VHH binders against (R)-2-hydroxyglutarate dehydrogenase (hgdH). Designs and how they scored, part 5

Target 1, 331 residues: (R)-2-hydroxyglutarate dehydrogenase (hgdH), of Acidaminococcus fermentans (d2rju7)
Amino acid sequence: MKVLCYGVRDVELPIFEACNKEFGYDIKCVPDYLNTKETAEMAAGFDAVILRGNCFANKQNLDIYKKLGVKYILTRTAGTDHIDKEYAKELGFPMAFVPRYSPNAIAELAVTQAMMLLRHTAYTTSRTAKKNFKVDAFMFSKEVRNCTVGVVGLGRIGRVAAQIFHGMGATVIGEDVFEIKGIEDYCTQVSLDEVLEKSDIITIHAPYIKENGAVVTRDFLKKMKDGAILVNCARGQLVDTEAVIEAVESGKLGGYGCDVLDGEASVFGKDLEGQKLENPLFEKLVDLYPRVLITPHLGSYTDEAVKNMVEVSYQNLKDLAETGDCPNKIK

## First folded at step 4 (VHH)

Design f10 (from x15 with G53H Y99W; framework vhh_7xy4_2)
Fold by ESMFold2-Fast, scan of step 4:
Structure f10 (fold): chain B 331 residues (1-331), chain A 120 residues (1-120)
Amino acid sequence: as target 1 above (331 residues)
Amino acid sequence: QLQLVESGGGLVQPGGSLRLSCAASGFTFSRYAMAWVRQPHGKGLEYIATISHSGGSTYYSDSVKGRFTISRDNAKNTLYLQMNSLKPEDTAMYYCATWKVEYGPTIDYKGQGTQVTVSS
């Protein structure tokens, strides 16, 4: 079987090849995303495509795939909104996704951003890079073992974040809409208000539910401890960006770390050095460095997460091709 | 040129209230985070309250939290400090200041000040 893999970075190529040893597919990896007629037509002669989040399997591109004889559409992502699922079904495409990959990847990035803000390492290293080795009052830090860490969302990723912070000696509390069992050794489940009132560091791992809107609102921020740290490596839409900017400006928030932005496609993946950003909120966030730390949506850009996404995608394809069904089939 | 003019200070008894005002001119007030800072006679400057550019977020020192309220009116280019349950230790010269966030609590400009004296 011939498989076209979109959006593959050079550093990921060895992973795609190594994972294929158990499957024996004829794979071709390209750096291009599926977005234009030309990139859709690259699938000529292939039986299956493996997409990622920056790909757009819209009606036009799906029509091209149907004409070319592509039989399977896979995405190596947990999100599926980049695929017109209803139209793909009408055209008869079996589809599958990767609902789970290394939860450690995103959890570790959230922990890293929290620790950078707690210890002011972005500020300190930016100064030493200019040969300023003086110590000031802003560098004075609380040790994480003397912090209460709040985890909002106790799914797979949130539980790993809780375990890592607990392993560092922090007091860990968390909130979830469901009662979570088997976490009592490292995390105490409490109400959201208790998380907000007690936490020195809060990390968000909740799903974005459109009907509920942002989780981090002005009220959420008002209830937080003065000088607390907030981290969002989940979804940009979970945070009211204007409210967070104002909380950092006032000092209500001691720091904000994020790997995601609401409307991030306008800036992420681009070199905009020396240019003013069109979104004035993003310009303000950048100007608040080093109290605001932004990473450009790379929480899953790790050896284990990429390996999991590729292996599960290859397994999904095998299941669909052999049985017409798959545990991870998009319905 | 940039100017900050504080007013509303005076003599008040313990447990009393005062409302301080700061009239800002010479800059786009609505784009700056603002602060109230105080200095007791012969002591250093002490931060007491900050407010974001729109007024949507505020932060208070522990010494005044629950007793003082910072607010702003961007249409009038005015910053306010409502002081309730005043104590003798609140006696100080009070300054309005622009607030920078880059290096923690840094003050770029401060006005002439308004004296608050709490005594019977």
Scores: ipSAE 0.012, ipTM 0.573, lowest interface PAE 8.7, mean pLDDT 91

Design f2 (from x15 with R31S G53R; framework vhh_7xy4_2)
Fold by ESMFold2-Fast, scan of step 4:
Structure f2 (fold): chain B 331 residues (1-331), chain A 120 residues (1-120)
Amino acid sequence: as target 1 above (331 residues)
Amino acid sequence: QLQLVESGGGLVQPGGSLRLSCAASGFTFSSYAMAWVRQPHGKGLEYIATISRSGGSTYYSDSVKGRFTISRDNAKNTLYLQMNSLKPEDTAMYYCATYKVEYGPTIDYKGQGTQVTVSS
């Protein structure tokens, strides 16, 4: 079976090759995303494609795949909105995705951003990079063991974040729409209002539900402690970006760390150094460094997460090809 | 004008050895960390090895660790890659590159390349 893998970065190539030893596919990895007629036509001669979140399997591209004889469409992502699923089904494409990978990857990045903001390390290292070794009042910090950390969303990733903060000595409280059992030794489940009122650091690990809109609203921010830190490594849509900017500017929010932005495809993956960003909210977020820290959607860019995504994608393809079905089939 | 010129590639049988050289000019070579990067036909670029400005620190990708050795001669403005126990999977165009340490692993500039083919 010939497989075309889109959006493969150079450092990921060895993982794609190593994982393939058990499967024996004829794989071709390209740095391109599926987004134009030209990138869709790259699938000529291939039986299957493995996509990323920045790929767009729209009606036009799916028509090209159908004409080229592509048989299987896989995505190595938990998100599937980049695929026109209804149209792909009409064309008869079996599809599968990767619902789970290393929860530690995203949890660790969230903890890292929280600790950078708590200890002002971005501020401090930006100064020493300019040969300024003086200590000022802004560098004074509370130790995390004297902090209450609130976790919004106690799924797989949120629980790992809670365990890490608890391991560091913090008091950890969390909120979820469901009662979560088996967490009592590292996290106390409470109401959202109690999380907002008591937490020095809040990290968001909730799913984005379109009908519910943003979780972090102006009211959410008003209920938080003065000077508290907020971290979002989940989804950009979970945060009202304008409200967060206003809260940082006013000092209500002491710091904001994020690995995601609502509309991130317009800037992430691009070198825009020296240019003014078209989205004025993103320009303002960048200007608030070092009180705002942005990483360009790297939460799952780790050895274990990439290995999981690739291995599960290869297994999904094997299941679909051999049985016509797969536990991770997109229905 | 910054220029990097690679040489030493060729056809070799599995288990064989090759030594690649890169002649650097147009910049202060001793002030730059350097890398060897490869690109197999139809695949993306892969970082193989990196070396600090002084040569005192080196890093290797898992695919070549224990088989390849990167070194440099700052007096001669030359970067080397000693490749031992070559495998068919090592077949690629090999590039000498400047490497931005401060901004994470990104290629700043790469040379013309030298082809390595490992085939029986």
Scores: ipSAE 0.007, ipTM 0.109, lowest interface PAE 14.8, mean pLDDT 89

Design f4 (from x15 with A33T G53W; framework vhh_7xy4_2)
Fold by ESMFold2-Fast, scan of step 4:
Structure f4 (fold): chain B 331 residues (1-331), chain A 120 residues (1-120)
Amino acid sequence: as target 1 above (331 residues)
Amino acid sequence: QLQLVESGGGLVQPGGSLRLSCAASGFTFSRYTMAWVRQPHGKGLEYIATISWSGGSTYYSDSVKGRFTISRDNAKNTLYLQMNSLKPEDTAMYYCATYKVEYGPTIDYKGQGTQVTVSS
């Protein structure tokens, strides 16, 4: 079986090749994303494609895949919004995704963003890089062991974030729509209002539910402690971006760290240095450095997460090809 | 410090063969995806072949499929392009390259190039 893997970075190639040893596929890894007619046509002669989140399996591209005889559409992502699932089903494509991978990857990035904001390390290292070794009032920091850390969303990733902060000596509280058992040793589950009122640092790990809208609203921000830190490495849609910008500008939020943006495909993956961003909210977020820290959706860009994504994608393909079904089939 | 030096180009008759080489230095060659890119006189750059860090995966543009073979020797830090059944339209400056993808594939670094001319 011939498999075309889109959006593969050079550092990921060893993982794609090592994971393939037990499957024996004829794989071709390209740095291109599926986004144009030309990139869709790259799948000529392939039985399956493995996509990533920056790919767009829209109606046009799915029509090209159908004409080329592509049989299986896989995505090595937990998110599936980049695929027109209804249309793909109409064309008869079996599809599968990767619902779970290393929870430590995103949790560690959230902790890193929080600690950088708490200790002002982006600010201080940007100064020392220009040989300015003076200490100022903005560098004064609270130690995390004197902080209450609130975790919104206590799924796999949120629990790991809670464990890491607890291990660092913080008081950890969390909120989830479900009662979560077995976390009492490192996290106390409380109401959302209690998280907002008590936390010095809040990290978001909740799923985005369209009917519920943003979790971080103006009211959410109003209830937070003055000078608190907010981190979002989950989904851009969980945050009202304008509200967060205003909270940082006013000083209500001491800092905001994010690995995701609502509408991120318009800027992430692009070198826009020296240019004004079309979305004025993104321009404002960039201008608020170092109180705002942005990483370009790389929370899962780790050795363990990439290995999990690739291995599960290969297994999904094997299951679909041999049985017509798999546990991770997109339905 | 990163350096790529191409060689092996020249004048060849239609239907002939050439083997291009690229000597790489100043980086960990065995961890990089490498490419051969060409530029015909007065035209843009064309990606003709890519090869994964291990040599296990390759890609060829439709214009060269079945005629060209990309390969590498990681012990010698050398990239190769075996060109068979050469056609006049293969006439171009050929570059050995590393590249990055940010909003589409782009050449991150390329060497000085080696000229291939296919003519009677």
Scores: ipSAE 0.000, ipTM 0.092, lowest interface PAE 22.0, mean pLDDT 89

Design f6 (from m14 with N59Y; framework vhh_8emy_2)
Fold by ESMFold2-Fast, scan of step 4:
Structure f6 (fold): chain B 331 residues (1-331), chain A 121 residues (1-121)
Amino acid sequence: as target 1 above (331 residues)
Amino acid sequence: QVQLQESGGGLVQPGSSLRLSCAASGFTFSSYAMHWVRQAPGKGPEWVSSISYSGGSTYYATSVKGRFSISRDNPSKTLYLQMNSLRPEDSAVYYCAKIEYTVPGSTFDYRGQGTQVTVSS
């Protein structure tokens, strides 16, 4: 079977090749995203395509795929909004996605953000990069083993974050809408109010639910310890950005780390160096460096996460081709 | 560069009121949150109150909640602390503070000499 993989970076090529050893597909990896007629026509002669979140499988591109004889549309992402699913179903395309990948990838980035803020490494390394080797009062740090770490959301990723912080010697508490069993040796499940009142560091791993709105509100921030650190590597919509900016400026929050922003598509993936950002809240967040640390949605850009996404996509294709069905089929 | 000058302290009796002032210079005052921190003899520094850059949000230590009120005048670059119902336990040197960066549980940056408040009968 001939498979065209879109949006493959040079560093990812060995992973696509290694994962293919057990499947034996005839793969072609291109750095291009599916977005124009020309990129859709690249699928000529291929049986299947594997897309990324930056691809755009709209009606026009799906029509081209249908004309070219493409049979399967896979995406190596948990999100599927980049595919016109209703139209793809009308055209008879079986589709599948990757709902889960390495929880360690996001968890480790959240830990990294928290530790950078706790130890002021962004602040200190920005100074030494300019040959300023002086030590000041604000470089004084609390060791994580003397911290209480609160985990909001105890799903797969939150549990891994809890395990890592516990392994570092921290006291770990967490909150979830469901009672979570099997975590008692590394995390104590408590109420949200207890997490907010006791934690020196809080990391968010909860799903975004539209009906509930933001989890991190002005009231959430007011209940936190003075000088506490907040980390959000889950979803930008979980945080009221104005409230967080105000909390950082007032010193209520000692630091804020994030890998996601509400409305991030307007800035992430772009080189905007030297330009003023159109969204004034994003401009303020950038200006608050190093008390605010932003990574541009890189949480899953790791060896294991990419390997999982590729392997699961290859397995999805095998299942669809052999049985006409797949556990990860987009219905 | 950053300069903060506190004033308004003094010797008062329990139950009295005092208004502390802090004149700020060397930075864009209206762009930063401001804080009051106090330190009594033989004790560590204690955070008292904070105010957001706009004055829209205020925060207080439990020990002073309901008795103290923080305010600011951005045009004049001045921070205030209105202290009511003063107690002997409020006796301390009061510092106006601006933070560059904080750690959980750490003390704030002190830029001035402070102003002494003594509450005794």
Scores: ipSAE 0.000, ipTM 0.179, lowest interface PAE 16.2, mean pLDDT 88

Design f7 (from m14 with S31K V103Y; framework vhh_8emy_2)
Fold by ESMFold2-Fast, scan of step 4:
Structure f7 (fold): chain B 331 residues (1-331), chain A 121 residues (1-121)
Amino acid sequence: as target 1 above (331 residues)
Amino acid sequence: QVQLQESGGGLVQPGSSLRLSCAASGFTFSKYAMHWVRQAPGKGPEWVSSISYSGGSTNYATSVKGRFSISRDNPSKTLYLQMNSLRPEDSAVYYCAKIEYTYPGSTFDYRGQGTQVTVSS
């Protein structure tokens, strides 16, 4: 079976080859994303395609795949909005996705941003990069083992974040709409108000529910401890960005770390150095460095997460080809 | 160098209204959240109200909520505090403040010289 993998970076190539050892597919990896007719036509002679979130399987591209004899459409992502699922079904394409991959990838990034803000390492290293080796009052910090860390959302990722902070010696409390069993050794589940009132660091791992709107509102921020750190590596829509900016400027928040932004597609993946950002909220967040730390949605850009995404995609293809069905089939 | 100049204070009777103004210079006013802080004799500073850099978000201390209104005019670089239904306990020197984050759990206040508000029965 011939498989075309889109959006593969050079550093990921060894992972695609290693994962293929047990499947034996004839794989071709390209750096291109599926977005134009030319990139769709690259699938000539292939039985299956493996897409990434930056790919665009619209009606036009799906028509090209149908003409070329492509049989399976896979995406190595948890999100599927980049595929016209209704039209793909109409054309008879079996589709599958990767609902789960290493929760440690995003959890570790959240921990990293929290620790950088707690220890002021972005501030300190920005100064030493200019040959200023002086120590000032802003560099003084509490050790994480003397902190209470609050985890909002105790799913797979939140539980891993809780375990890491607990392993570092922090007191860990968390909140979830469901009672979570089996976490008592590293996390005490409490009410949201108790998380907000007691935590020196809060990390968000909750799903975005459109009907509920932002989780981090003005009221949420008001209930937090003065000088507390907030981290969001989940979804940009979970945070009222203007409220967070004001809280950082006033010192209500000691720092804000994020790997996601509401409307991030307008800036992430682009080199905008020397340019003013069109969204004034994003411009202000950038201006607040080093009290605000932004990473450009790379929480899953790790060895284990990429390995999981590739392995599960290869297994999905095997299941679809052998049985016509798959646990991760897009319905 | 940050400069903040407050005005509009005075001696008034309980139930009266006053509007305080603050003229800002020495920094890009439209890029910073602004605050009103007050200090009565023998007491520490008390935060009264905040407004985001755009004016889209405002906060108030519980003691003044519903009575005071904070606003700003970025083109004129001016911050305002509309104070209604004034009470004797509102008597204090009112400071326009630009609060900067200097350490987790601590902030540094840039304040003007203040404007005295005295509410007497």
Scores: ipSAE 0.000, ipTM 0.200, lowest interface PAE 16.6, mean pLDDT 89

Design f8 (from m13 with G53Y; framework vhh_8emy_2)
Fold by ESMFold2-Fast, scan of step 4:
Formats: C-alpha cells, structure tokens, sequence
Structure f8 (fold): chain B 331 residues (1-331), chain A 121 residues (1-121)
C-alpha cells in the first residue's frame, strides 16, 4: 500500500522508517502540509494519506482525493477539527485518528517548566550568557522535596506528572471531578480549595469544557499561596491570561510556565522576532520573561510521542484496510 | 522622561497610620506594575508591596501583611500605600518603583527620591 505522509520534519524521518518495518508500506514523507490544490494533488497514486493538525482536509481537497482514488484518510493527531468529517463521510472516506500517545511527553514538559521556575534557571542562565557569574538572593531556591505540588486533573497525563513529582520527593496532592483509584501511593486526592491553599506548585492537566470556561480565574489565583508557581501544558483556554499576567506582575504568582496559549495559532509556528505581537496579552507574557516561560506547543514533540502517533496511524490503516473498521475510527 | 514623586511621610507614634502617595509621569502608568520598596539607615532595600497594572492583584512582604494596603488610581497616575498599626521597625525611606527586575526584589528600572517615615515615641 502506498502512503503519503504530510508535514514530516527531517528529525521524524527515521521514526517513520523504523515504525514501517512491521507494516511494509511504501511510504513517502513530505514537509508540506495539505492546504492547497497543489499539495492535495501530491496524493496522486497513493492509497492513503497521513495528516497533521496544520493540514486542511476541506471540501475542495477531499474532492481532489476522491478524484485521485485515495481510499483512507488518517491523522496522526488527537484533534480532528482540520478535517471536514461530515463531507469526508459523505464521500465514503474511512478516517482514523490517534486519541492517545505518551502521557510522559506533556507531563515531563510541565515538570521541566516547574523546575526551571522553582530553581530560577532561566533567570540564572540568561545572566551567565552575559558573563555575569554573581549569585544573588533571587537564586535562593526551595528544594522540590520541601514543596507541596498540586495536580489539577488526574487523567493519564496528570497521574504521570504526579508520579514524577512524587519520585523527586515532593508531597503531591491532586484534584479531579471523579474519584481516581490506584493513585494513593504517590498522590492524595483532595478538594480544589485544598490544592489551591496548600500547593507551592500547581500544574494543570484538566480537559477544557466550553460550558465551564477557564479553570484558572482571578478567584483561583486569589486562593493560591503567595509566590506559588503555576504551569499550564494542557489547553490555553483553561487559563484567564489577563488574570495570570496581573498575578505575575504583583508577585502573587512567583512564576508561570505554559506550552499553550488561548489563540496560539496567531503566533505559534511563526518567527516574529523584532515584531510587536498583535495580541497585547501575548506581548505582556513575553515581556515578563524569566518569571513567565513560554514553549510553543512542544509537549508532544518527543521521540516516544511521535513514535506512538506514527505507529498507531500505521496500525489504524492496517485495521481499516483488513476489516473496514478500527478502534480509533472517526465516526 | 520617567518621573516618580513620593509624598506623605512623617514622624508618627507607634500604632499610628500614614498614607503614602506616588505621582507618576513620563510613561503609560496604567500599563505597568508598581511597587513600594523601603530602606532603613544602614540596611539594604526591602521590598514592601506590589500591585498589578489594573489593580486586580496585590502582594505584600510578610512583615507588613495585614497592616499595609497598596492601591492605585490609573486616571490620576497615582500609587498609594495605606500603612496601619505602624511599628518602630517600619521606620525607613519609602520609594515608589516601576517594574523591577527579577533579581531578588530590590532592583528596578525606575525609583523615586523617597519619602521618610519615622515611627518613634
């Protein structure tokens, strides 16, 4: 079977090749995203396509795929909004996605941002890069084993974050709307108010629910310990960005780390060096470095997460081709 | 040109109250977090309190928490510090400061000339 893989970076090529050893597909990897007529026409002669989140399987591109004889549309992403699912179904395309990949990838990034803020390493290394090797009072740090770490959202990723912090010696407490069993060895489940009042570090791993709005509100921040650290590697919409900026500026928050922003598509993936950002809240967040640390949605950009995305996509294709169904079929 | 001018200091008895003011000019006051810092004779600067650009978030040094209250009036470009239950240990020159560096809470880009507060019998 001939498979066209879109949006493949050079560093990912060995992973696509290695994962294919068990499947034996005739794969072609291109750096291009599916977006224009030209990029859709690249699928000529291929049986299946594997997309990324920056691809647009709109009506026009799906019509081209139908004309070319493409049979399967796969996306190696948990999100599926980049595919016109109703129209693809109308044209008879079986589709599948990757709902889960390494929870360690995002959990480790959250831990990394928390530790950078706790140990002031962004601040310290920014100074030594200018040949200032003096030690000052701001560099004085509490060890994580003397911290209480609060985990908001105890799903797959939150539980891994809890395990890592516990392994580092921290006292870990967490909150979830459901009672979570089997975590007692590394995490104590408590109320949200108790998480806010007791935690030196809070990391957010909750799903975004539109009806509920932001989880991190001005009231949430008011209940936190003075000087506490907040980390959000989940979804930008979980945080009231203006409220967080104000809390960092006043020192109510000792630091804020994030891998996500509400409206991130306007800036992430772009080189905007030397330009003023159109969103004034994003400009303020950048200006608060090193008390605010931003990574540009890299949580899943790891060896294991990419391997999972590719391998599950190949397995989805195998299942669809052999049975007409798969556990991860888009319905 | 950024200018910060403090006022409202004086000599008071222990247990008294004072309200300090800081008049800002030469920059967009409503876009900056503001801070109060104090320095007693023979001692280094000590951070006292901070307020966000909107006034929506405040923070206080442990030594003054519950006794001092920071506020701002963006239309008049004025920062305030309400000091209650004053103690001899509060005696210092109080400085209004704009957006400080993240370097131990004492280094800032602009500071006023200060206003003297003396708490003694």
Amino acid sequence: as target 1 above (331 residues)
Amino acid sequence: QVQLQESGGGLVQPGSSLRLSCAASGFTFSSYAMHWVRQAPGKGPEWVSSISYSGGSTNYATSVKGRFSISRDNPSKTLYLQMNSLRPEDSAVYYCARTYEVTGGKIYDYRGQGTQVTVSS
Scores: ipSAE 0.006, ipTM 0.479, lowest interface PAE 10.0, mean pLDDT 90

Design g1 (from p7a with L99T Y100S; framework vhh_8pnl_2)
Fold by ESMFold2-Fast, scan of step 4:
Structure g1 (fold): chain B 331 residues (1-331), chain A 121 residues (1-121)
Amino acid sequence: as target 1 above (331 residues)
Amino acid sequence: QGQLVESGGGLVQPGGSLRLSCADAGFTFSSYAMAWYRQAPGKERELVARIYSGGSTNYADFVKGRFTISRDNAKSTLYLQMNSLKPEDTAMYYCAAETSDSTGWYEFDYWGQGTRVTVSA
């Protein structure tokens, strides 16, 4: 089977090749995303395509795939909003996605942002890069083992974040709508108010539920300890961005780290150096460096997460081709 | 706060049936997709069946036609009806509550402790 893999970065290519050894597909990996007629036509002669979140399988591109004889549409992402699923079903395309990959990838990035903010390493290294080796009061830090770390959302990723912080010697508390069992040796489950009132560092790993709106509101921030650190590597919509900006400006938050932004597609993946950002809230977040640290949605850009996404995609294709179905089929 | 508790496992002969239940104590059950996973001795945990909040279902090929997943949102209970059981169905069965945000880029899982199913003569 001939498989076209979109959006493959050079560093990821060895993973696509290594994972394919057990499947034996004829794969072609390209750096292009599916977004134009030209990139859709790249699928000529291929049986299957593997997309990523930056791809757009809209009606026009799906029509091209149908005409070219593409049989299977896979995405190596948990998200499927980049695919017009109703229209793809109408055209008869079997589709599958990757619901899970390494929870350590995102958890480790959250830990990294928290530690950079706790130890002021972005601030310090930005100064030494300009040959300023002076030590100032802002650089004075509390060790993480003397911190209480609060985890909001004790799903798969939140539990791993809790385990890592506990392994570093922190006191870890967490909150979830479910009573979580089997975590007692590394995390104490408590109320949200207790997390907010006691934590020196809070990391968000809760699901975004549209009806509930943002988790991190002005009230949430008001209940936090003065000078506490907040990290969001989950979803931009979980945070009221204006409220967080106000909290950093006032010193209520000692730092804010994020790998996600509400409306991030307008800026992430782009080189906007020297330009004013159209969204004034994003401009303010950038201006608050080094008390605000932004990474451009790369929490899953790791060896293990990419390996999981590729392996599950290849397995999904095998299942669809052999049986017409798979556990991860999009319906 | 909610807690996932599986029940209904046991020893059954090949060709027999079991009904697994997964109950929750008072969270917003209806907002979550629910799933059954299993882990056979010496193997990784694998998805058996999933049911979305809207009622649509997915099944692993190895159980299609034999197992039926269903949910009762009023009772906050998930079910797995297992028919025509085979020795290879022997595993610990786990209930999971799952949600993805509106963008779908992260999925969040909550797990029960599991219930054992043994299929042997």
Scores: ipSAE 0.011, ipTM 0.460, lowest interface PAE 9.6, mean pLDDT 88

Design g3 (from p7a with D101E Y106F; framework vhh_8pnl_2)
Fold by ESMFold2-Fast, scan of step 4:
Structure g3 (fold): chain B 331 residues (1-331), chain A 121 residues (1-121)
Amino acid sequence: as target 1 above (331 residues)
Amino acid sequence: QGQLVESGGGLVQPGGSLRLSCADAGFTFSSYAMAWYRQAPGKERELVARIYSGGSTNYADFVKGRFTISRDNAKSTLYLQMNSLKPEDTAMYYCAAELYESTGWFEFDYWGQGTRVTVSA
């Protein structure tokens, strides 16, 4: 079977090749995204395509795939909005997606940001990079084993974050709308108010539910301990960005780390060095370095997460080709 | 707090039927995709069936035509109707609440304690 893989970065090529050893597909990896007639026509002679989130399987591109004899449409993403699912079904395309990948990837980034803020390593290394080796009062740190860490959202990622912090010696408490079993060895589930009141570090791993709005509001921040650290590697919409900026400026928050921003598509993926950001809230967040740390949505940009995305996509294709169905089939 | 609690498991003869239920007291049940997984001794957990918030369903090949997944959002309850049961269906069956976002990078999954299904003469 011939498989065209779109949007493959150079660092991902070895992963696509290694994962294919178990499947034996004839794969071609291109850096191009599916977006134009020309990129759709690249699929000539291929049985299947593997897309990513920057691809657009719209009606026009799906018509081209139908004409070319493409049989299977796969996406190595949890999101599927880049595919016109209704039209693809009308044309008879079996489709499948990757619902999950390594929870450690995002959990480790959240832990990393928390530890950088707790130990002031961004501040300290920015100074030593300019040959200033003096120690000041801001560098004085509480050890994480003397901290209470609160985890908001105890799904797969939150539970891994809790395990890592517990492994470092922290007291870990967490909150979730569901009662979570099997976590008692490393995390005590409590109310949200108790998390806010007791935590020196809070990391957010909750889903964004539009009807509920932001989780981190001015009231949430008011209830937190003075000087506490907040980390958000989940969704930008979970945080009232203006409220967080005010909390950092006032010293209510000792630090804020994030891998996500509400409206991030306006800045992430772009080199805007030397330019003023159009969104004044983003400009303020950048200006608050090193009390605010921003990574540009890198939580899943890891060896294991990429391996999972590729391997599950190959398995989805195998299932669809052999049986006409798979557990991850898009309907 | 919401809690996923499975019920309806038991011992049945080959060809028999069981109806599994998964109850949740959580406010946001209707926002989640719901799924049934199973795990036989010495095996990894595998997806049996999934039902999305909009009602569309996915089934593993090994249960297609025999099992039916359904949900009642008003009662915050998930069901699995299992017909024509076979010895190879013997496993612990787990309820899962899953949130998939159209543009998101994250899946959120929550698990029940499981209910045992044994198919034996």
Scores: ipSAE 0.013, ipTM 0.492, lowest interface PAE 8.5, mean pLDDT 88

